# Ledger of designs, part 9: VH-VL binders against q96p48r954to1139

Target 1, 186 residues: q96p48r954to1139
Amino acid sequence: ASMGDTLSEQQLGDSDIPVIVYRCVDYITQCGLTSEGIYRKCGQTSKTQRLLESLRQDARSVHLKEGEQHVDDVSSALKRFLRDLPDGLFTRAQRLTWLEASEIEDEEEKVSRYRELLVRLPPVNRATVKALISHLYCVQCFSDTNQMNVHNLAIVFGPTLFQTDGQDYKAGRVVEDLINHYVVVF
Below, E stands for the ipSAE of ESMFold2; O stands for the ipSAE of OpenDDE; V2 stands for 0.75 times the mean of E and O plus 0.25 times the DockQ between their complexes.

## First folded at step 6 (VH-VL; framework fv_felzartamab)

Design y4 (at its last look DockQ between E and O 0.04; V2 from the best seeds 0.00; counts 0 for: pae E 10.0 > 2, placed apart)
Fold by OpenDDE, look of step 6:
Structure y4 (fold): chain C 186 residues (1-186), chain A 121 residues (1-121), chain B 107 residues (1-107)
Amino acid sequence: as target 1 above (186 residues)
Amino acid sequence: QVQLVESGGGLVQPGGSLRLSCAASGFTFDDYAMNWVRQAPGKGLEWVSGISGSGGSTYYADSVKGRFTISRDNSKNTLYLQMNSLRAEDTAVYYCARDYYDYSGYWFDYWGQGTLVTVSS
Amino acid sequence: DIELTQPPSVSVAPGQTARISCSGDNIGSKYVYWYQQKPGQAPVLVIYYDSDRPSGIPERFSGSNSGNTATLTISGTQAEDEADYYCQVWDSSSDYVFGGGTKLTVL
């Protein structure tokens, strides 16, 4: 795999989740849930780059071991991977509809809309979104320790997942909504 | 059932060449990194070489770098070890071993029965 | 480079507890794996992640790892447990590293 490859072109593991995403999420789940500022803090550029290149080349052969990789390097690699997706995680075609859904005031209607939009995603994207949001839900459960509540995570991942410069607040709202309503949406 | 069957071992003179094969079955071959581990007679285990599932990455012990080449044909579920410039100290039983896929591949969950390579004049 | 040191041999009477050590600098910070090898046979994984047992491995096999020493413990040792045992770690600089092996004799 190379930079610019679509999500579906990645090495896929079980449940249609790219191995690169699984490796990163799994490592952070094991080693980074209580890390202060997880996903907010940046890793070392060189290490992050090397890791990302290795993951893109052959994610199945990458060995992430506690003490061998800094969680911020792994989290940075994951964010960059997601940010660099050609179509974005929510696809270009559906991007605006997701952002519009965040403006729905009725919570039940909003949840229903998100469910509908999830079904419209390609299977790999849908599986990846579910895995990522599930992971972020877990991360925020430790917000007292890692200082990353739902809002903070949304600030980070909104621009990342929707490939914005942080100027569109609706991107963060989508992520925030998905985390807050994870149980009922997924 | 996971099975690994090595072949290609035999007697070879110093400086000679030999190619080992490992036929794999019972699992999705290209999902797993594969390795060669050898054991000299009456000695311990020594990792020799490894290759990623896709074959895109290869690794070698210092003792065999430049002389051995690991490869795989995923369409045939077969692992190979090309051994050149063989030395007496390369005499060993060579095992094919699978990395555990679940997380790290830090260990070998399945081994073949091995094939004996004897380097002698 | 990391080096793993094992005693060359350990002897136990049937029914007794055998302990095989694997020493290395700060080995407790790594996961240790153990293999059993009987004469003329291939190695078999008996412990992974320091203390987990693969399916089919008897409960009398256990492992621990802390500080500079990992230990394979066989409680209620049986005659069929007579074999060579190897510890192994993975290292980013050395890849797979094995101990020298320990011959367990059941008297």
Scores: ipSAE 0.021, ipTM 0.570, lowest interface PAE 5.4, mean pLDDT 92
Fold by ESMFold2, look of step 6:
Structure y4 (fold): chain C 186 residues (1-186), chain A 121 residues (1-121), chain B 107 residues (1-107)
Amino acid sequence: as target 1 above (186 residues)
Amino acid sequence: QVQLVESGGGLVQPGGSLRLSCAASGFTFDDYAMNWVRQAPGKGLEWVSGISGSGGSTYYADSVKGRFTISRDNSKNTLYLQMNSLRAEDTAVYYCARDYYDYSGYWFDYWGQGTLVTVSS
Amino acid sequence: DIELTQPPSVSVAPGQTARISCSGDNIGSKYVYWYQQKPGQAPVLVIYYDSDRPSGIPERFSGSNSGNTATLTISGTQAEDEADYYCQVWDSSSDYVFGGGTKLTVL
């Protein structure tokens, strides 16, 4: 698929998660969990672009190898893929509703609302959110080494996932909430 | 250490031109959007122009559109501002500023020391 | 287009708490960034994402943002904190928007 294609138009794995997402997450899980500033640091623009082009052409044929790709190039490719989705990971139609849910003060009500919103996402989007948040939960487990706690990850992924203009305060809060409540929400 | 060093400022008459440069070091230059921010004597900060990491997208404040051109040479780690048709109100210190992350963060995490442009007849 | 309004000056005695406001229509829905500028020097980021401190910024600097007002707070203000302070947001129609700046005087 191409850069601007929807999530459902990507090559999918056996679990209906885009192969692009699976490849990047798997590589970072194997090689990047202790890398200082993972996801905060940017990879090289030209290397990131070449990796994305290869993945778009045939993600199933791309095998990321230690020593051939820097973890920051892979993390940047994943972020760019998510940011460039035409409808976004949480879909444009549901974006405001997700952001409003972050302002619910009652914790149990907020968690219940997130679960409801997840069910309303298209199946590929829902599977991808679960895979990504599960991965980010794992990343923050190594925060003493990689320096990426839940708040740091939310700062990076809020704007990336919600594609909002001019602010991402609530977007960061959604991401932080999903990571913090991972066990209960998913 | 991230370093940004501006040069090219000076005295020029109204209607004249200047070209500012900003030499960058200590980071992967082409991964970051870059900006120019100016400060008139005794006044506040004003964003002037920005450019994406690749150089493919450029942005301008309304006050400088059509007169200023931002560019970058990623092989030289250098940001440029071509200023044409200069006016007295363009008199300012011009700062080179690094965007947090290719426009995704919306703030400036590192600044140069500035270069003074004076437009006076 | 959002407009950010700051008081032109704030004075505080050493050791006291300084509060610098930044007012804008529904600024609480945006992230606010704060810069310190000492005389003859470039601005330095002191707060991002409303309340976070970059490495090397003293813990006496804090920030908040709600409704129509963001506030930079400096507790236990020291002589070296005397500077101009600017708030900033990003706006889809105007890109980077700065407040007019506040001169903090430590008497």
Scores: ipSAE 0.006, ipTM 0.499, lowest interface PAE 10.0, mean pLDDT 86
ESMFold2 (binder alone), look of step 6: mean pLDDT 92; pTM 0.934

Design y5 (at its last look DockQ between E and O 0.05; V2 from the best seeds 0.00; counts 0 for: pae E 16.7 > 2, placed apart)
Fold by ESMFold2, look of step 6:
Structure y5 (fold): chain C 186 residues (1-186), chain A 121 residues (1-121), chain B 107 residues (1-107)
Amino acid sequence: as target 1 above (186 residues)
Amino acid sequence: QVQLVESGGGLVQPGGSLRLSCAASGFTFDDYAMNWVRQAPGKGLEWVSGISGSGGSTYYADSVKGRFTISRDNSKNTLYLQMNSLRAEDTAVYYCARDEYDSSGYWFDYWGQGTLVTVSS
Amino acid sequence: DIELTQPPSVSVAPGQTARISCSGDNIGSKYVYWYQQKPGQAPVLVIYQDSKRPSGIPERFSGSNSGNTATLTISGTQAEDEADYYCQVWDSDSDYVFGGGTKLTVL
């Protein structure tokens, strides 16, 4: 049977996180946290495409091994998967509400609003957001080495997750807020 | 001081065999992957073969696969290249090179002076 | 499978800046390493990870990598810099890939 492109059509692990996302995040956590410019640099186009195609076909059968896959190819495959989701990670229905929440001036109210919005996401989307933000929190912990602080990660993942161009700073602010308030939001 | 010294080069006829050695000193040999890189007269560098620090993984360029065998003896700090079914196009200076790596990739930080292999009918 | 292309030769006057290019499809997504080889000698690493110098390599050697082109730059070029220069990347399909080499002449 054909594998679909939407988040709900992906093979899921025990924690309701798509296997494709888990595979990429786990590989980068083990091999890429000290890599300079991780997530900012692009992988080789042909290798990224081949990896993404194999993951979409049968993510459970794909095994990532250091030396076989460069971390930038894996990070690019993950970003491309997220950017190409038909409904997006935060869903079309909630996209504007998430962006508007980023403009709330009072930090306590903003954090409370993010918690409310998270519970409204479909379960797979919410689990995926938590896993991804938890991972990005770990990446920024190594920012002295990898040069990717919260701001740098927000620049990359804002447009990727909200499927906008890089000019919509609100998308980046949501990502930055979620990383900065990870403990209290999740 | 890191030192790599190749030996075993010489003149052989097509279809013949030759075994190259590389004696390593000045570092903990089994901590490093090792490689052979060759250079035909007047030509550029071409990677030939590599082996992990433990010797558990070996790698070959397509041009030598099935004909060459890389190995190492960590108790003697020595890298080997067994070359069988030699052809005229295998004529080159063969360099022993120490591998370095990190998340950015793999590169060669130290090279030997090379040993010449000439395959002539 | 990436292929690296270098100009066969580059000539500069002493004291001038030499620039040696290494072209490959999306090479900016990889890290590039540069080797110097003088006649009759083994190669020597002069730049690693696009732009870093090993200990003992003069500050006049620098490197950059963006898009489809990596560049080795030698400022204040000296007669002793006359050599062949090779770029290299690592690729999981092809392992180590070298450029064809560039002969730098200082005249």
Scores: ipSAE 0.000, ipTM 0.445, lowest interface PAE 16.7, mean pLDDT 86
Fold by OpenDDE, look of step 6:
Structure y5 (fold): chain C 186 residues (1-186), chain A 121 residues (1-121), chain B 107 residues (1-107)
Amino acid sequence: as target 1 above (186 residues)
Amino acid sequence: QVQLVESGGGLVQPGGSLRLSCAASGFTFDDYAMNWVRQAPGKGLEWVSGISGSGGSTYYADSVKGRFTISRDNSKNTLYLQMNSLRAEDTAVYYCARDEYDSSGYWFDYWGQGTLVTVSS
Amino acid sequence: DIELTQPPSVSVAPGQTARISCSGDNIGSKYVYWYQQKPGQAPVLVIYQDSKRPSGIPERFSGSNSGNTATLTISGTQAEDEADYYCQVWDSDSDYVFGGGTKLTVL
């Protein structure tokens, strides 16, 4: 599959967050927080593809409305977008350092390390990571309903964000840590 | 409009052979995997075989492996099922079904009217 | 191998709500699909991905899936809804798996 454009090449909102990410996150926040298996279940391939293409073409012109799109199609579009980033959300240059940070045993030291790593990210990447983790933190708050606790979300987004095939458990650990420590890391 | 039309059904003796066809129209045929699903008289639905859009991959239920061969001619928009060594338990209406899918699974969004295959001595 | 269990029959009066269950171990972790089959006709997809309706399917048809049970619900059941209904899942080991079917009778 062809790789997508970089984050910096996307239409950006006022907070340096790609509009495509904002649209998806906003819609899921409004319509999908209590959806069982959100982000774990996938949307219909054709619908997801069409939506993603539309968002990539002109995210600002896309208006996701409740009842018009299924949350799983939107969530799948978001995941695919993030997965297909040329350098990944955490960048190719910083990828290994993030994974290594997950191995830090001291929790305070680990949090400090994540803060340092966030500063090293390009502004758009940093803003996007913050927005995404904030959103995932919100999603897990409804884990009793949607069955997506921090661990389950980490299983899904670890491979997505670090562009792994699921073999590297550290990817999930990073995501899990960021969600668990969202308040103090960001 | 998507249309699937099965043909080739009929009466055959045990051990005999039969080839079913499914003519497809109303969509880009080679973009879709296609399937055969059968239903014995008064019974439920049973998946029989599937084939990828390009025809490069084929799949079979255990009950028909080694006896049935699924194929397609994309230039003719036609799906085939070659049925050899037929058994009485193969008696069923055979449906052609178009495949739809996502990352979590597959299902059938369009079905033909079916063609009856009767295996009897 | 995953097995899907449906009640063999369900009866409802016109205007009432019909509920058809499809049970399987941890079926809630999979998407469930529902097909309607009227006598002498081919199956028609009425619900896909647990709860989505294809174009042309009346709004009175809905679906849910959680835990070990998926449910097809027909609100305000009409005479024309009398049919056999099949649930289906896809499994990497078993490929396409159908329930045994449920005959819905509208009294």
Scores: ipSAE 0.008, ipTM 0.544, lowest interface PAE 9.2, mean pLDDT 92
ESMFold2 (binder alone), look of step 6: mean pLDDT 92; pTM 0.926

Design y6 (at its last look DockQ between E and O 0.04; V2 from the best seeds 0.00; counts 0 for: pae E 14.9 > 2, placed apart)
Fold by OpenDDE, look of step 6:
Structure y6 (fold): chain C 186 residues (1-186), chain A 121 residues (1-121), chain B 107 residues (1-107)
Amino acid sequence: as target 1 above (186 residues)
Amino acid sequence: QVQLVESGGGLVQPGGSLRLSCAASGFTFDDYAMNWVRQAPGKGLEWVSGISGSGGSTYYADSVKGRFTISRDNSKNTLYLQMNSLRAEDTAVYYCARDYYDRSGYWFDYWGQGTLVTVSS
Amino acid sequence: DIELTQPPSVSVAPGQTARISCSGDNIGSKYVYWYQQKPGQAPVLVIYQDSKRPSGIPERFSGSNSGNTATLTISGTQAEDEADYYCQVWDSSSDYVFGGGTKLTVL
């Protein structure tokens, strides 16, 4: 299969998750959960770029062996990939509705709204969001060690996933909500 | 318990067609890519075809491209392999295999018992 | 295209260590998987990611991979270990690539 720029055009693994996303998430889960500042620290630009290029070219052929890749390079590659998605992870069409959902004050209503919005996502996007948020939930479980609590992760991934360049705080809120309510939302 | 049960094998003439089925149980079927792997009598294993969990992506070995079609019905937890223009060299036991993957690559964690396809005049 | 080469047969006495090799160019840069197939049965995964054992696989099974050779090692080989063993890798050009298989005979 040819590699495209959109999420659905990527090489897909099981459960319709792009292999590029799974490779990175799996590696960080295995090697980076206790890494201080994971996802906040930047990798080496050249290494990150090479890795991302390899993953974009043929993610299935890329083997990330433990100890061979710096976790910050892998995390940076993942963030860049997500940031550079043409339609974004939550799609351009649904972006505003997600951000608006974050303004719902009643927590039960908010959770219900997020569930509804997830169903509206394309299958690949929905699967990817679930996988990513699940991973971030796991990362924050080690916040005492890696110093990346839910808020810190939301600060990083809000702009990344919604492509807001930090201009809209609601992006972080969505990510924070999804992590905090992962068990009931997904 | 994960179970995969192949069926549909039999004797067919060269140029003929046959459809194999694999009934899956014991897991969420659509969460997993599925594959067909075959083994000619007294020979080794050969990957034939794969399909993603949703069925949106299909893959084929060069030896079967254009002749075989892999599909799945997730509502029935069933994997299929439509084999057309069969050749003598297609004679083999065909296994249904569940796909698993991690950062290291892809492999098969569960296999069915296989079904024998014999192509002979 | 990567090709995996295995010896066609290996013999070992009960209780001894069996070693089955899988050779390929720079195979050490890939993860190798091993399958056991007993007569008339389907293959069973016995090693994944070079050296990891699935649940239910005896500890006497181990694997290594370095350079151009991956090795399946069976320590304290038992009669029930008599089977065909296949190595496998993922390749971008060939997808799933299997070795030719090795028949292990327990004398």
Scores: ipSAE 0.018, ipTM 0.585, lowest interface PAE 7.1, mean pLDDT 92
Fold by ESMFold2, look of step 6:
Structure y6 (fold): chain C 186 residues (1-186), chain A 121 residues (1-121), chain B 107 residues (1-107)
Amino acid sequence: as target 1 above (186 residues)
Amino acid sequence: QVQLVESGGGLVQPGGSLRLSCAASGFTFDDYAMNWVRQAPGKGLEWVSGISGSGGSTYYADSVKGRFTISRDNSKNTLYLQMNSLRAEDTAVYYCARDYYDRSGYWFDYWGQGTLVTVSS
Amino acid sequence: DIELTQPPSVSVAPGQTARISCSGDNIGSKYVYWYQQKPGQAPVLVIYQDSKRPSGIPERFSGSNSGNTATLTISGTQAEDEADYYCQVWDSSSDYVFGGGTKLTVL
């Protein structure tokens, strides 16, 4: 698919997860979990752009090969795809409600609220959030090696998923909460 | 044992062309990105161009973009640099270098002996 | 866009410690690689990822990188260490960037 296409307009797998997301997540899960600074470091701009263009044109035909794609180029392509979604992963309609939920002081009430908000997302968005947060949970399991704990991942993915300039602490808090509570939320 | 052997250097007039070759042995060639790095006489190292293991992606320094073309033939374990519209500042020893990279970075772990290109009237 | 600066030369007596600096804006956020080049020869990698030694490189070679400076250190310098030394980083906008080189003289 093209830059500007909504999430549901992407090529989808059988589980309603965009093939672009699945390809990148799968590659990083297999090859990148021990990579220092994964997701924090930026890939080479030209390599990232070329990869992203091929994925947007026909993600089903793209096969990521170790030795041809650096994990940072793949992670940068995924981040750019998510940042460029016209409506965002959490949708414009629900964005502020998600951010407000992060301010709930009672932990059990907050987790329950996140579950409710997930149900209200379109099916493709919900499946994509689950796949991405599941992946980030796996990444932080290797934090002693890759140096990317939950907080570090939240700093990267908060602005990326909520499409902010990086100053909105609530976006990072949502991502951090979802990773920390992955088992009970999903 | 990894070996890289460059050839094809020589004297050429400004505006002329040369094609450099680098014969690789001792490793699975198509698993590695390859690069050209040059060194003007008495000067330091300057990266020139790089190519992915499959040959699907190519990269160039601004100083050579549009004039030089990197390529490879994986069936012959050979890296090439086609150099067109040569200028005096292209005078250098040209090294082929094997790219090594992991999840954290990129570096050159093996270098050839170099081949001299001299551009003068 | 990063530029790497090295002193043009360093001189040490045999057995003394040589330190070769490589300065760049926030170079400590990047991995630094060091190459040795003897006269008439190709460069050889001596340090990778700031401080790691490839197989066959003597233990007297070490490296560090923090802030704006990376340093190659040779603790018991020998005559055979006389060479040019280059630092290198990779940058997503500039690709491979080398320092200007340092001539190490052992006298």
Scores: ipSAE 0.000, ipTM 0.457, lowest interface PAE 14.9, mean pLDDT 86
ESMFold2 (binder alone), look of step 6: mean pLDDT 91; pTM 0.911

## First folded at step 8 (VH-VL; framework fv_felzartamab)

Design z5 (at its last look DockQ between E and O 0.25; V2 from the best seeds 0.00; counts 0 for: pae O 10.1 > 2)
Fold by OpenDDE, look of step 8:
Parts: structure tokens; sequence; C-alpha cells
Structure z5 (fold): chain C 186 residues (1-186), chain A 121 residues (1-121), chain B 107 residues (1-107)
């Protein structure tokens, strides 16, 4: 895989989750859940870039070990990968519908709508969204320690996942909703 | 080199209107969100309004909502701020500021020299 | 709403280290940005993402952010560093939030 490749063109692991995503998420889960400002703090640019290049070249051959990689480098690599997806994680076609769903006032209706939208995603995208949101749900469970509550994570991942170069708050709201309603949405 | 030049400031009576402009050069204007930040005399910085690169999204501080309108003409590389129903407390130097962002936050990487707006009877 | 608090003024002798604080609830979970403003001039970005320096900013400028306090540090302070300094964060509820500013005087 190389930069610019679609999500489905990545090396896929179990359950159609790209290995690159799995490696990063797994490492952060093991080593970064209690790290202050996890996903907010950026790694060193050069290290992040080298790691990302290695993962894109052959994610299966990359072994992230505790103590060998700074968690911020790994988290930055993951965010960069997600942001650089050609169609974004929620796909270009469905992006607006997700953002619109965030405007639904009735919580039950909103949850139902998110479920519908998830079904409309390609299988790899759907699996990746689920894995990522599950992970973020876990991260926010340690918010007292890492200072990354749902809101803070949404601020970071909204623009990342929806590839917004503006200030579209709806992107963050979608991520926030998915984390808050993880159990019922997925 | 990035350059931002504000214009349109001046003296206006309370309840009056004024339109500010910001001419941008040295970068792809439409690729960046733009903002207005103001500074009352002897006071600190206050964000006023922002607009996305395409102009599709606009944002306002509560203090100016309903009175100010931010817009842009990407064909002219120009940012605008239409200020209506001006109040004495709107007196300030108004800066045009380019928005920048990364994976974690938003900030202003370039500022103009500002244009003074004085609201007084 | 998030609020950022800065000391109104800080004084330092030439060659000494100046430290300007910016306090806010859980500010360590946000990136903090710092601007320098000299009299009659526009603000200039001196620190972004807590501790990164834009090109052209002297190495004596550094930043840190942890817990409830971000700090701008100027080592070996020079006369030319005399200015107002503002911290800033972005918040989904409040958009851009500035501190009240700190006047740095070089004695």
Amino acid sequence: as target 1 above (186 residues)
Amino acid sequence: QVQLVESGGGLVQPGGSLRLSCAASGFTFSSYAMNWVRQAPGKGLEWVSGISGSGGYTYYADSVKGRFTISRDNSKNTLYLQMNSLRAEDTAVYYCARDYYDDSGYWFDYWGQGTLVTVSS
Amino acid sequence: DIELTQPPSVSVAPGQTARISCSGDNIGSKYVYWYQQKPGQAPVLVIYDDSDRPSGIPERFSGSNSGNTATLTISGTQAEDEADYYCQVWDSRSDYVFGGGTKLTVL
C-alpha cells in the first residue's frame, strides 16, 4: 500500500480492519490509554512520518513494541493515515449525510439514523469505524488520567475523519455521538 | 510571502454600518479559512468571526451575532466583514487573520496590520 | 465556557528567563498558541501546538503545557522581547479563546 490508496486496498486483517489501523490502535490501547493528552499531542514529525511510511509499505511487518515507540508518534501516524484517506473514513458520498444526522434532536432517532448510515458504508469502512470508535470509547474511560474526554476526542477526530479544512463543528458532533452511543449504535 | 491588508475602517455613529475588507496575497486564498479578530484600545484580543475556505460555513462570536456578516470572494482574494447596528463597544482595531490547523487544533498563523473602527456619536 | 487567565504583567532583567503563564481548566488537554504583540503592530505567532516555533522565531522562545497551565518561556530575554503576549486555544463551544494578555517588561 502507498499514500493515496483507498481503505479497501490496505492490508486487511481479521474482520476487514486494515492492519495499519489495528497495529496503531492495539499499541495505544496497551501503552497509551493513560497518557496525558493522547491523540491531542503530536509526535515528532520525522518519527511519525517514518512510522507511517513503514506501516503503509508493509503494516504486517511492523511490530510496535512497548517502549520502542512513543505513543504520540503512533497516535499521530494513525490520525495522519485516516486523514489522508482518499474518500475519508465515512466516504465522500456519505459525508454530508453523516453530518446532517448530527443535527437530529431526538436521541433515539439519531441513533437509529447512525445505524442506517453504518450499514451504507463499505464493509471495510464500517469495520474500521467500529474498531476506531470502540477504541476511542475505551480511551475516554480513562479521561480522569489522560484528560481526553469524549468532547476532546471529538475535537481531534472530527476534522481528521471528515477531512474538514474548515471549522465544521458537525464533524466533531458525529464523533462525539458515536462514542457516547457506542453500545447502542454498534 | 503571505500578506493580509485590511481596509474600510473609520469613524461611524452608533447604529451605523461599515464594511471592512481584507486583501490577501501570497497563498491560495480559497484553501484557508479566514477570521476577523478585534482589539479594543488598550485591551486584549477578541475573536469576532470566521469563514471556511469555500465560504460555506460562517462562525460568529456571541457579541456580534445578528449584527455582523462575514463573507469572502475567492475570485478576488478578499475577505469582508459587514458590520451593522454598530455599538460603542465595537470600537477596535480589526485584524484579518489566516486560519491554520493540524490534527489537533486551530490557530492564526498570519495577521494583517489591522484597520481601526471607531464608533462614536 | 473555557477561560484563560494570564498575569497582567511580568518583569525580567536582560539575560534572565521570563515565564508567562496561561491558566485554564484542563488546558493541558488542548493545544495552546502564543502570540507576541509589540506596540502599534499586529500580533505575531511565536508558539504553536504548545511548544513548536514558527520559522523565524528565536530558539530562546519555548512553550509547555500540562495540567491546568501553559507556559511561555523566554530564555536569555532581550530588550526586543518587550511586548504583550497572548495565549489562545480553540474550543468547540467557544471557538477561539484568548487570554487577557501579559505585558512583558525588560528592565
Scores: ipSAE 0.007, ipTM 0.552, lowest interface PAE 8.9, mean pLDDT 92
Fold by ESMFold2, look of step 9:
Structure z5 (fold): chain C 186 residues (1-186), chain A 121 residues (1-121), chain B 107 residues (1-107)
Amino acid sequence: as target 1 above (186 residues)
Amino acid sequence: QVQLVESGGGLVQPGGSLRLSCAASGFTFSSYAMNWVRQAPGKGLEWVSGISGSGGYTYYADSVKGRFTISRDNSKNTLYLQMNSLRAEDTAVYYCARDYYDDSGYWFDYWGQGTLVTVSS
Amino acid sequence: DIELTQPPSVSVAPGQTARISCSGDNIGSKYVYWYQQKPGQAPVLVIYDDSDRPSGIPERFSGSNSGNTATLTISGTQAEDEADYYCQVWDSRSDYVFGGGTKLTVL
């Protein structure tokens, strides 16, 4: 249990988004949108670990620059940060409720349910979900180049955000829905 | 090494019930999602049901939803399929399959040898 | 709901190349998995993630996936390769979807 690992314990930017999340997302947006297999490919283990440790200690002091950081090291650090959150991004208390919402047949009702669930998240969690889904929407816009469409991103981020290691494999459905309905949900 | 052994198959009348078991060994059972896949005689493979490692989430094919219940007992390393309201179309070999996930997708890395269920009047 | 279509059978002479197709709407946007099933036996994974081989699967097995068709290719086909072959994808709504299967006969 490392000190400063929860979302509420992170350095926050002006929009209540953890600086560690913003740094990684900004770098991938700047340098990684055309990178084949982004988020699916692993970075170098030691470089990813070192970067994540630096970001956890003082994210504001870490400056990610093209040529100094491999995009796969940054994407791996972000994924590991999300996997390591003690309560998870969607919180343990709401996990099953989010997964059940994905089963709603009526699309407008489902979107309305996701909006309700977002309001119930802690403010930092809600802001972070919005930032991540906005970013993933941008990533899939480049899918003809990077090979990461909504389906592929959902496979990666479902287990990552719900912390399942693949055990609750329908978690991708929530991620797909949030990306596909970004404009009306957020 | 990973081993999956199904049991509980047999003959049953339409409308009857049967419970299948799958004994797992050689891995940390609670860390893996598990599935049932069936194959009617002379036919192809059909996914039936899945369950998360903790048992917290269950999934069913439309053809069995409301009639079949998947469950697991992690203290006994055993997967179950309770089959109710059986129909002739449920006649098949039922396989226990271990789920595998990487960042690319989901598939079955280990299969049991299967147990035959015959539903006949 | 994605549906996967395979030819019911494929016949090849020993030593020749067998190609087994798996067709589905935009299947190239998903990863495809292939299973071999010999008579009276459980299925065995022979290709994962479109084109990768598990440990113990001979190099003569290969796979590809683009557009609306995935293909399992067996070069230098041997009598022991005679089996049924199934393709599979995963979908967040339908879960696991299998093709109908292809019987490979080595004559």
Scores: ipSAE 0.177, ipTM 0.719, lowest interface PAE 5.4, mean pLDDT 89
ESMFold2, look of step 8: ipSAE 0.025; ipTM 0.644
ESMFold2 (binder alone), look of step 8: mean pLDDT 91; pTM 0.915
ESMFold2 (binder alone), look of step 9: mean pLDDT 92; pTM 0.923
OpenDDE, look of step 9: ipSAE 0.007; ipTM 0.544

